# Miniprotein binders against b1l550, part 111

Target 1, 279 residues: b1l550
Amino acid sequence: MRLPEELLERARDIHSEAPSHRIKLDRVGSFGLKVPVEFKGFLLLAEADVWVSLPEGRRGVDLSRQVEAIYELSNPPKDPFSLCREAAISLLEKLNYADSSGVSIRFDAPLQDGESLKYYGVEISSIASDEIINKIRVEILGMTACPCTAELIRAYKSSEIAATHTQRSLGILEVSTKAEHPDPDKLASIIERAMSSPLRTYTKRPDEGGLVIRSLSNARLAEDVVREMIHLFLEEFGHLPEDTHILAAVRSMESVHMHDIYAERSFSLDEIRKEISSH
Short names: E, the ipSAE of ESMFold2; O, the ipSAE of OpenDDE; V2, 0.75 times the mean of E and O plus 0.25 times the DockQ between their complexes.

## First folded at step 10 (miniprotein)

Design h11
Fold by ESMFold2-Fast, scan of step 10:
Structure h11 (fold): chain B 279 residues (1-279), chain A 103 residues (1-103)
Amino acid sequence: as target 1 above (279 residues)
Amino acid sequence: DPELREEEELERLADEFRELAERLGYDEIEVTREGNRFTVEAERNGVRIRITVTVDGVEIRVTVEIEKDGRRIRFLYVFTSPEKLEKILKEIERIIRLFLEEE
């Protein structure tokens, strides 16, 4: 069913009217859109949010124009980073009453794991105003092994490698920068290398035994993992602008407790370099 | 010689970005060299672009500024992997084309 177009002549332009209260809104948009994206040779279903700022004198945003902007740019499917940046810029250009625009895209990224694939979480955003700020958050599971219990068991049995409890730990790296989004595969690699061992999609018994032994020989506190992630990040991404902000975090799902252990550090590149150089 | 290789790299990149502006339909393109950087400036249909590229060893920095109807937007690329250049050039071209449309 389609209403007669003649009604447009009598209908008020609600969006352009003055609101009940003259208050600026920071984010008004379409949330939870399903969008196909191309990621390193894979066609994936992603979820997107798009928004713009709304000035105090305008009642509403043309939501259909927001959806049109992202869908025009997503057909054919393109890489989610370019889509994110281009859509944010397009929204700002198309909706000239807005001071800022933003796009967020979430998906599970495939990562080569021997002859199979495993998946990690990616959330990206681009916020456009006079400048563009790009953010990426990568989350991937790994394994940690407790060094405290390992040392106690080693002392008890007088052996060089002691048994200890292992658990899944979620590693998190979030980067906010004026430069393009960092490669998520490199961020995922940093997280995995900081862990006691990575997790696998599947393993045969010899490979499983090897991962366990490696984990036990590389026992790490959540605090150790966060520090190592920061160290590895600086080696790989030290070229980013000095005002780049990073969050490094680990949530360890302790196998011997009813609760989790959490460690994090937020910093700018300028801040962390001064801290490291000060002893 | 590192200085000669840097100059050759800058000249090659300047040609790539000049060609980008030409593909976008700009006729009056100004390319200015200053040390380890160059700037490409052009204007067409009320859309003014200014692209600054700096080469420092293996690091390439690209700043893109687009001005239209009194609004200016600036964005940055910083990379050390030469294979990223083609993808970045294509994205810059697509973004500028968004501003060149009238309606």
Scores: ipSAE 0.681, ipTM 0.877, lowest interface PAE 1.5, mean pLDDT 86

Design h12
Fold by ESMFold2-Fast, scan of step 10:
Structure h12 (fold): chain B 279 residues (1-279), chain A 103 residues (1-103)
Amino acid sequence: as target 1 above (279 residues)
Amino acid sequence: DPELREEEELERLADEFRELAERLGYDEIEVTREGNRFTVEAERNGVRIRITVEVDGKVIRVTVEIEKDGRRIRFLYVFTSPEKLEKILKEIERIIRLFLEEE
């Protein structure tokens, strides 16, 4: 049942009223919205969060205006990067009391995998104030093989290709920059190339054997994978602004342990160049 | 000659961004060249734009500033692949239209 429209003239505008306590809030918004996006020829279901800052003198945010902003920009569906930036800017323009706005969009991105598809995780955000900061996080599973056990088994068996334990490892690249979002397919490629081998959605026995042999021939510590990810990132994205911040991390789901191994490095482009050039 | 290649690229880019401003309905467009960069400035309906493009070897940097009703927002594109230009121009056009209350 819809209430009569004439009640709107009698009702107070609660959101525009003074709050009980004059406290600024950093993020107020609508979280967990389902939004269609177009990603490299695919129509995908994404999940979005939208928010704005709320000044100390205003009781509430017009949440319906926030939802309208992102839905208007998502119809027809467009690429999630443009949607993210345009929605953040639109929110800031439409809600003049806000000092900042933000949008986050999460989805699983398809990646060609032989004759099939595999998927990797993408989360992007754009935060707008007097300038825009764009952030992207890419997570993809790969395979790692332990070089320590490989060396022990090689010594024991005197074989050309050492046997060792292998496990799934989650590679993570997160980039925060004033420039547009980096291409997530390139970030996913960096992660996969840093691993002992990529994972496949489906394999037949000969292909599965090939992946295992590739992994065993390219055994890497989690620490090795993080360093290689950083090296490959600098080759591909070294042109980004010097204050661009990167997180490179690997979580190895160790097949011989009841716990995981984790390695990470956070850095700015300025910081890492000075570190590398100091030698 | 790397300097000649840079000059030709800057001229091509200046034409692309001038055409962008024209498509947005700006009729008083100022384009200024300064070494390895140029700036496109225009204003209509209370919406002022300033787009600065810098070419440094293979790296192209585009800074977009939009001012409306006392609020100014800026954003940046940094790319090395010329094929990205078309997508960047389309996104800039859509964003400016939001401020012009168009699309």
Scores: ipSAE 0.520, ipTM 0.827, lowest interface PAE 2.4, mean pLDDT 85

Design h13 (at its last look DockQ between E and O 0.86; V2 from the best seeds 0.72)
Fold by ESMFold2, look of step 11:
Formats: sequence, C-alpha cells, structure tokens
Structure h13 (fold): chain B 279 residues (1-279), chain A 98 residues (1-98)
Amino acid sequence: as target 1 above (279 residues)
Amino acid sequence: SEEELERLADEFRELAERLGYDEIEVTREGNRFTVEAERNGVRIRITVTRDGEEIRITVEIEKDGRRIRFLYVFTSPEKLEKILKEIERIIRLFLEEE
C-alpha cells in the first residue's frame, strides 16, 4: 500500500536537518547493489557500491536518489567502466551538498582461452570531486614453478633433468589514475605473461604437456614475477599520468609448503622511473 | 598531423553542437586545441592534445560554482568514438534539470 504523497509536505525532512553532532562523513551510501553490465558482448551481473560525502551540516543522505541514479544509468546495460565514471559524476551532480562521490563495480571478466572461456576478477572504482580518480584492480590465477628446486635437482643429477614443484599463484595489478580505467584484458595479460605459465580451463594431453614444459622453462621466484609485472606494465602503460599509482603483487600457494609466499611493490610512475634511471 | 588535428577539432565542435551549445570557440596552439562554450549556465572547456598516436583529452565542466575535471589518455584510435559518446553523456547530465 502506498502512502499519500501530501504527507511529504507535513513531515519533517529528516535528511536535510543539521545533525546534533556536526561531524563530516566520508562515505555514506548503498552497498551491494546488483547491476547489469555489458562487457565484450557479455551481459554480466555485477555488484556495485555507491556513496557520497556528507557535510557536517547535513544529517542524512537521500539514499533513494543514489540508488535511482545508478539504476537509470545501468538500463540498458552498458560498459562497466563508463557506468562507473558516469555514475560517480552523476551522483556528485544530483546530490549537490556532497563534495565527493564514489562508485565501485565488481565482476568476473571472461577471457578467451582457446576455444573456451576462463575468467579473472575485476574491481573498479571512480571517486569524483573537483577531479575524478579511477582505480582498477585485476586478479588472475596463473602457474609458477620454483627455480630453486629446479636448480637443486639439476645439480644433484649433474644432468639436464628439469623438475620442480609448481603451484597456482594469484597475480594482482591495481592501478589508480586520473586517466580513464586501463584495459583490464591488458592488465590480465601482463600478469599471465609474468607467471611461469597460464592456467587453462581444460587441456588435452599435448596441450597439458606443453603447459608443463612452458612452466619449467619459465621458472620464476615470486619476487621476479612482481618485477616482470612492473616491467611489462611500464611498457604498455607508461603513457599514463606521472602520479598514477600501481600495486603489483603475487600470492603463491606453494605446493610443498604449509604457507603462502607473498611479494608486492607499490609505486607511482614518476617514482619507478627515477629508480630505474639511477641504475 | 595538422589535418588529423583539424578533423579531431571538428569532432569536438560537432559534439558541442549536438549538446545545443552556441558560440563555440575553438583555439589551436600547435598540437593542441581547446573547445570552449557555455549554455544554460553550464560552461565546458575541452582541451585535446595529439602527440603521435597518443591522444589526451581534458574535460572541464562548471555549473553553479562547482567544477569537475576529468582526463582520457589513449593510443587506440577505435576508442575515440566511445569516449566522445561518454563525454557527451556526462555533459548532458549537467545540462538537464530534474
């Protein structure tokens, strides 16, 4: 049953009042929204969060306007990156008391894998104020092969026998920039190329053999996977603004250990260039 | 080249025209151009720089004392059409009243 509209004129507008404690809030919004997006011809169900800042003089946020804004922009389904940037700006325009707004969108991205598909994790965000800051995090599983064990086995036999332990490893690239979101497929490719071998949805014996041979030929320390990710990132995304921030990381679920190995590096483009040019 | 930059400038002039802007001012300085216009209290300034294959677009929108600036940097020419449409949609959000 819908209540009469004329009550809006008689009821207090609680949200527009001043709060009893005048404290600014950084993020007030709706989290866990289900939003359809279109990515590379696929219709995907994404999860979204929306928020705005709340000034010290305003008691509450018009939450229904926030939710309405992103749903209006998501129908018909569109590219999640455009949706993220447009929604952040739309929230800031529609909720004029806020000095900033934000949108996050999470989905699993399909990736061609021979004649089949695999997927990788994507989370994007856009924070709008007098500028817009766009962030993308890509996570994809790959295979790593330990070079230390490979060398030990080679030395033990005094031969060309190549064997080592292999494991799944999670590679992570996170980019925060004033430019539009980087292409997630390129970020995923960088991570996979830094690994010893990609993981496949399925393999036949010849493909499986090739995968194993590739992993042994590209055995890498977790530290060197991260270094390779940075090298490849700079080759493909060196054009981004100099204050762009990057996190490159790998978490290796070491098959012969009871624990994981983790390596990471955070940097800005101007920072890493200075570091590289000093060597 | 000069021809490529002029074609790009025409694209952004047409974008402003589609949004209903009048008195569109386009200025050019070497490898960059700026499109400026104002309509219904919504002022836009779009600065485009072309350096080889790289295109950099800075969009500034001002309405009611609020200013927002955002940036695109890309080398893939096929992205231009999508970016133009996104810019147009964003500016239209400021031009519409609810």
Scores: ipSAE 0.682, ipTM 0.888, lowest interface PAE 1.5, mean pLDDT 88
Fold by OpenDDE base, look of step 11:
Structure h13 (fold): chain B 279 residues (1-279), chain A 98 residues (1-98)
Amino acid sequence: as target 1 above (279 residues)
Amino acid sequence: SEEELERLADEFRELAERLGYDEIEVTREGNRFTVEAERNGVRIRITVTRDGEEIRITVEIEKDGRRIRFLYVFTSPEKLEKILKEIERIIRLFLEEE
């Protein structure tokens, strides 16, 4: 049932009223929207969050306009990066009472793995105000082998390949920049290369053996993984603005412990360059 | 090359023309090209610079006392067409609400 338009004209606009408490809100919006995006030839249904700031003198946000803004831009489906940037700007323009806007888009990104697919998690965000800040978070699983246990076993039994425990580890790269979003495939590749070995969707026996041997021969602490991620990131993305902020992290789901090992470093490109140059 | 930046500036001039801007100014300061235009209170400033192998495009849009700035940095010319189309769409967002 649709209410007659005449009745709508008689209704007060609740959103435009003064609030009982004059307090600015940083983010008001719709979370958990589903929007189609085109990514690497795939049409994906992504989860999206849209929001704007709310001034102290306005009771509520025009939520319907927010939803309209992103869906208008989502048809036809486009790449999630353009959608994110355009939607953030559109929100800010359409909701002129807001001084800031934001969009976040989340999906599993397909990644070719031989004749199959693997995936990584991606969250693409844009925040618009006087400037636009683009944020991307990539999460991908890899495998780590412990060098400490390997050394202990080597000391106990002389073997060419030191046995050690292996586990799945989640690598995380989060980048916030005034430039366009970094390539998520490159970020995922950096994380995988920083691990002892990548994961595979499927393995044949020789491939599985080789994967494990590679992991054992490239044993890394969680700390090593994070440092390697940072190193590789600087090589690939050192051209980004110096005020670009990065979070590099790993969560190792340790197979010999009931708990996870976590390591991280947060830094700006300027900061980390100064740190490395001082050595 | 300076020729490449000039070509980029020309493309942005043409973009402004397609968007209905009639007062378009292109300026050069060393290795920086700036395209400025105004239409119906929507002012655009697009700056193209080269730093080594990197091209930087800064877009500023001003409307009703608000300014938005965003940046593209790329080394591959293959991205340029996509960037141009996006910039066009973004500017249109400001022009269509009149």
Scores: ipSAE 0.666, ipTM 0.875, lowest interface PAE 0.8, mean pLDDT 91
Fold by ESMFold2-Fast, scan of step 10:
Structure h13 (fold): chain B 279 residues (1-279), chain A 98 residues (1-98)
Amino acid sequence: as target 1 above (279 residues)
Amino acid sequence: SEEELERLADEFRELAERLGYDEIEVTREGNRFTVEAERNGVRIRITVTRDGEEIRITVEIEKDGRRIRFLYVFTSPEKLEKILKEIERIIRLFLEEE
């Protein structure tokens, strides 16, 4: 139902009024919007949040302007990274009372895996003020095999093929940078290469056996995986600005424990280069 | 590399021309160039630096006393076309009629 248009002329403009308390707010916006995006030839349904800062003297944000901005930029569907950056800038330009704006977009990214397709998690954001900070987080499952148990079994049985426990491990790379978002497929590749083996969407028994053998022959601690992820990241993305901040982490769902093992390292490119060069 | 830098400068000049800028100033200094233009109260300054295979693009847009700066850094030449199109779309947002 639509209210009579006459009422709009008599109604107070609530958003433009002074607030009850003169307190600035950091993020006011529309959260949980569903947005179509185009990613590497796929049309995907993504979830987006959009927001702006609200000055202490203004009661509310024009939320309809925020939704309008992202939907206009998403038709036709475009690459989520460009959408994220463009929407953040557009919001700041359109809502002139705001000191900053932000957009985050989340989706599951398809990744070609032989004849099959698998998915990994992507979350990106762009925060605009007098400059733009872009962030990307990639999460993908892989397999790890315990080298400690492998060594004990090898010592016990004197076997050429060591038995050990294997488990799913979640690899995480998060990058915050003034440059454009890194390619998520490259981040996912780094994570998978650091693992004992990647996981597959579909395998037949002979291929499944091969995957297990590969994992067993490449046993890695969670700590090993994090260090390898950092090493591979520096080889691929060492050109990013020195103040780029990275989080590398692994959560191993240990098959012999009721709890998980977790290893992480956060660093800036400047920090890690100084650390490595001290050796 | 000097020929490559000149080609990049031409591409950014063409980008500014497509956006309707009439007075475009291109300045070169060493391994970098800067493209400056103003139209309808929207001033742009694009600085491009080539260091080996690395390309660094800084875009500054000023409108109504507000300035925003953003950066691209890449080593893959195939990224250039997509980045140029994105820069063009972003500047067009500022030139959009109210």
Scores: ipSAE 0.720, ipTM 0.898, lowest interface PAE 1.3, mean pLDDT 86
ESMFold2 (binder alone), look of step 11: mean pLDDT 82; pTM 0.833

Design h14
Fold by ESMFold2-Fast, scan of step 10:
Structure h14 (fold): chain B 279 residues (1-279), chain A 98 residues (1-98)
Amino acid sequence: as target 1 above (279 residues)
Amino acid sequence: SPEELERLADEFRELAERLGYDEIEVTREGNRFTVEAERNGVRIRITVTRDGEEIRVTVEIEKDGRRIRFLYVFTSPEKLEKILKEIERIIRLFLEEE
């Protein structure tokens, strides 16, 4: 049932009214929207949040206009990065009382793994004001092998490949930049290359044995993995603006402990280059 | 190279033309150029710098006293077409044309 349009003439415009308290709100919007996106040939279901700032003199935001904006831009489905940037800018243009707007989009990205697919986590955002700030976070599982236990076992019994424990480790790269979002596949590749070995969706026994041997022959501390991720990131994305901020982190799900090991480093490109050049 | 920069300038001039701008000013200065145009109260300023394989594109849009600036920095030339299309779609939002 659709109510008559005449009711709009008599109803108060609640959103344009003065609020009970003159307090600015930083983010007001629609959260948990389901949107289709096109990612590297795949049609995926993503989850989106959209918001704008609300000035102290206005009671509410036109939420329907926010939802219309992102749905119009998502039909037909487009890549989530362009959608994120375009929607943030569109919201700011359409809602003239807002000082800033933002969009976040989350999805699981397929990555070719032999004849199968594996998936990694992607969360992106774009925040628009007088400029746009783009952020991307990529999380992917890999394998690490403990060099400390390997050294102890080697000392106990001589072997060209020392036995040690292996575990799944979650690698994290988060980038905040004024430039467009970095390619998530490249970020995922950096994380996997920094690990003792990548994980596979499916392996047959001989391939599984090879993966384990690779990991054992390339034992790395969580600290080693974080440093390697930073090194590889600088090789691939050193062209980004100097004020680009990066978080590199590893959470190792230690097979010999009931707890995880965590290592991280946050830095700007300017900061890390000065640090490296001083050594 | 000067030839590559000139080709890029043509690409961005054509972008402005597709958006309906007819008074397009292109200024060249060393390894950069700037495209400026105004139509229907929407002023655009696109500055492009090429340094080797690196391309930097800064887009500024001004409408109704509000200004927004956004940036692209890339070394993969295959990204250029996608970036041009995105810039075109964004400017159309301000021109209310989609």
Scores: ipSAE 0.657, ipTM 0.877, lowest interface PAE 1.6, mean pLDDT 87

Design h15
Fold by ESMFold2-Fast, scan of step 10:
Structure h15 (fold): chain B 279 residues (1-279), chain A 98 residues (1-98)
Amino acid sequence: as target 1 above (279 residues)
Amino acid sequence: SEEELERLADEFRELVERLGYDEIEVTREGNRFTVEAERNGVRIRITVTRDGEEIRVTVEIEKDGRRIRFLYVFTSPEKLEKILKEIERIIRLFLEEE
């Protein structure tokens, strides 16, 4: 059903009216939009949120215009990082009453794993005002093996084969920067290299045995993994602005406990350089 | 090198020319250059600095009394083409009139 166009001339413009209470809102927008993106040769279905600030004197936001903006920029599908930054800027330009705009995009990123693919989580955002702040969060599972139990078993049995418990551990790197988004594959690589071993999508018995042996030979505490992630991050991304903020974290789903082990560190590049140089 | 900065300056000047700016000022100072232009009330200022392998690009756009500034910092020259195209698309958003 389509109503007559003449009704547009008689209808009130609700969005531009004064609100019942003169209160500014920080984020008003369209959340949970499905958008196609092109990532490293793959066409992926991503989920997007778009929003703007709403001034105290305006009742509502033009939500249809927000959806139009991101869909126009996503056709044809493009790199989700460029889409995120361009859409945030476009929203701010199109909705001139807004002091700020934001876009968030989340998807599962494919990663080559021998002859197969595996996937890791990516969430990015861009917030535009008088400047743009770009944020990326990468999460990928790996394996950790306990060095404490390994040492105790070696002492007890005098064995050449290290025996200890292994478990899945979730590695997290989150970066907030004025520069463009870091490459998520490089962040995922940092996380995997910090672990006792990466996880595989598919293994046969000989490959599975090799993965276990690798993990046992490279036993690491959650604390070790976080420190290694920070070290590797500084090697790869030390060129980012000094006010870049990073969160490095590991959640180890301990196979011998009813609870998880968690370790994290938040820091700015300026802060961590001063800390390291104090040695 | 000096010649690498001149090459970069030419690429950014060509970008600004493609956007329809005809009064473009390019200023060189050491390892930095700045491209400034104005058209239809849209003022742009692009500053590019090269320090070893690092390239830093700052883009400022001013329209209707509002200014937005954004930054690119990268060490892989291969990323330059994508960054130039994104900058061009972003500036076009401010130049378009509907």
Scores: ipSAE 0.700, ipTM 0.893, lowest interface PAE 1.4, mean pLDDT 86

Design h16
Fold by ESMFold2-Fast, scan of step 10:
Structure h16 (fold): chain B 279 residues (1-279), chain A 99 residues (1-99)
Amino acid sequence: as target 1 above (279 residues)
Amino acid sequence: SEEELERLADEFRELAERLGYDEIEVTREGNRFTVEAEHPDGVRIRITVTRDGEEIRVTVEIEKDGRRIRFLYVFTSPEKLEKILKEIERIIRLFLEEE
């Protein structure tokens, strides 16, 4: 049922009124929106959050204008990075009372895996004020093999096989920068190359054997994987602004324990270069 | 390349012209150029491009109604340039049109 338009003339504009308490709010918006995006030739269903800051003297935000902004920019579907940046800027331009705006978009990204596909997690955001800050988080599963147990087993027997336990490990790279979002496929590649081996969607027995041998021949601690991810990141993305902030982390789902092993490092490009140069 | 930087300056100048900017000034200094333009609607833009070897940095600054926003692109692959130029055009248009 559609109410008569003349009711708009008589209704108070609640959003423009003074609030009960003069308190600024950092983020007010529409969360959990479903939006289509185009990613490297694929049409994907993504989930988006949009928000703006709310000044102390204003009771509410124009929520319908937020939703209209992202839906107008997402039709036809476009790449999620451009959508994220454009929507954040559009929100700030359209809602003149806001000091800042933000957009986040989450989706599972397809990655070519032989003749099939595998998927990795992507979450991006753009926050606009007098500048724009772009953030991306990539999560992908890989395999790690324990070097400590491998060494112990070799000491125990002159075995013809380098036996050790293997497990799935989740690699994480998060980048916050004033530059455009890094390519998520390159971040996923960095994570996979830092692991003992990547995971596959489907393998036949000979290919599975090769994957296991690769992992066993490239045994790495979670700490080794984090250090390698940082090294590979600096090779690929060292051109980013010096105040770019990175989180590199690994969560290893240990096959021999009831608990996981976790290793991480947060740093700015300026910080890590100074640390490396001190050695 | 000096010739590549000159070509980029022309592309951004033409972009400002296509979007209806009347007051366009292009300044070249060494490995950088700056395109400054003002629209009849009161929107002002400043686009600074710097090339250092294979690295290209594009800084875009837009001012409207006393509010200024600045954003940056940093890339090393030429294939990204066309996509970045199109995105910059779309963003600048957001300040000019009802959309």
Scores: ipSAE 0.669, ipTM 0.875, lowest interface PAE 1.5, mean pLDDT 85

Design h17
Fold by ESMFold2-Fast, scan of step 10:
Structure h17 (fold): chain B 279 residues (1-279), chain A 98 residues (1-98)
Amino acid sequence: as target 1 above (279 residues)
Amino acid sequence: SEEELERLADEFRELAERLGYDEIEVTREGNRFTVEAERNGIRIRITVTRDGEEIRVTVEIEKDGRRIRFLYVFTSPEKLEKILKEIERIIRLFLEEE
């Protein structure tokens, strides 16, 4: 049963009314929307948040126009980066009382892993006003091996292979830029190459042994991994605008501790280049 | 490189033509060009700069006194087609009104 649409002519337009308090709100929107996206040949279910700023003189936001904006752009499913940017711009166009709009999209990205797939986390956003700021965060697990314990064991047992503890480490790269979103596969690759070794979805015993030996022969501190991620990032993405902001971080789930080790560095491209060139 | 810049200018001029712009002004200055067009109060300005293999595209759209600007920076020729299509879709959002 539908109520007669003629009732809309008699109902108050609540959203356009003055609020009880004349206070501007920064983000008002629809959060936790499920949206299909097409990513590198895969159809994925993503989760999206959409929002706009609300001026002090307006009581509410037309939430149906927000959902309409992302829905129209997601049918048929498209690339989540283009969807994010286009939806943010569409929101500003559709909701002309807003000073800014934003879209955030989260999904697990498949990555080819031999004969199988593995997954890494992607969160992107686009915030539109008189310009667009694009942000991407990539998180992927890898393996690290402790060089300190390796050296102690080598001194103690003088073996051909240094024994040490290994652990899963979460690598994080976050980029905020006026340019389009960086390719997440390249960010994931940077993180994995900075680690002692990548993780695999499945290995047979001989391959597993090889992975462990690789990790042991390439032992790295969390601090080493962060520095290597920054170095590799600058080689791949140094062409981005100078005001691009990056966060590089590693959270090592230490197998010999009840707690994690964490290392991070945030910087702008302008800042890091001046730092490196001063030495 | 001069031939490549001219080809890029043609691509973006054709983009404006596909969007239904009749009065298109293309200005070239050294390693950059600008495509400017206006239709029904909707103005676009696309500035493209080429530095070696790097291509930088700045798109500005003005409608009803509101201006929005966005940027692409890339080195892969394969990216150009995808970027042109996205720019076209974005500008169409501003042109679609009823």
Scores: ipSAE 0.656, ipTM 0.878, lowest interface PAE 1.7, mean pLDDT 86

Design h18
Fold by ESMFold2-Fast, scan of step 10:
Structure h18 (fold): chain B 279 residues (1-279), chain A 98 residues (1-98)
Amino acid sequence: as target 1 above (279 residues)
Amino acid sequence: SEEELERLADEFRELAERLGYDEIEVVREGNRFIVEAERNGVRIRITVTRDGEEIRVTVEIEKDGRRIRFLYVFTSPEKLEKILKEIERIIRLFLEEE
């Protein structure tokens, strides 16, 4: 059943009414929307959240206008970064009572892996006010090998390649900047290069052996991985504005423990350059 | 080079022309070019600067007393075409065009 549109002329405009309590809300919106995006030649199903700030004197947000705005911009499917930025700006323009707007988009990004594909996690957002802040978070699994146990076993067996425990480690790079979102493939590459070895979606036994040997020959602490990620990030993305904020982190799922090891560093580009220059 | 920066400023002047701006001002201030235009209450100001190998493009849009600013930073010229298209689409939202 579809009710007559003429009823809209007689119904109260609930959203425009005064609320029970004059309290501002930071984020009001539509969460968990499914949107198609085009990413580097792939058509992917992404999940999007859209929101605006709500002033103290207004009861509600025009949720249908939020959904309409992002769907209009996503048809035909486009680059998720442009979609994110354009939708945030569009929401702010169309919902003039809002002080800020935001859009986040999440998807699994394909990455070339020899003759196959592997996937890594991407979450991006754009928050618009009098300026736009773009944020990207990339998560990808790699392998780490413990250098401490390697040294103990080397001492015991006098081997050139010491045995040690290996484990899956999750590398994380998060960037908040006034400039465009950094290329997620480059962020994923930085993470993988900082690890003892990358992980593969598909391997045959000779390839698997090579991966293990690489990891054992390149043993790294979680702390080593974070420092290397920061070093590689600065080489690749030193051009970003000085007030750009970065989080570099790794969570090592220790194969010899019931718990994980975690290391992180958050910093601005201005802060880290001063720190490095001081020694 | 200054010639390269000048060519970039021309790209943004052409963008403003495609958006239907009739009164477009291009001004040089030291190491930057500024493209300003206004149409139907929508004022745009695009600043193009070179800092070594980096090109910085700042876009400011003002409409109905609200101003928004956003930034592009790039080193590779291949990104310029995509950046120009995105800026054009964003400005059209404010002009209430496709």
Scores: ipSAE 0.582, ipTM 0.850, lowest interface PAE 2.1, mean pLDDT 86

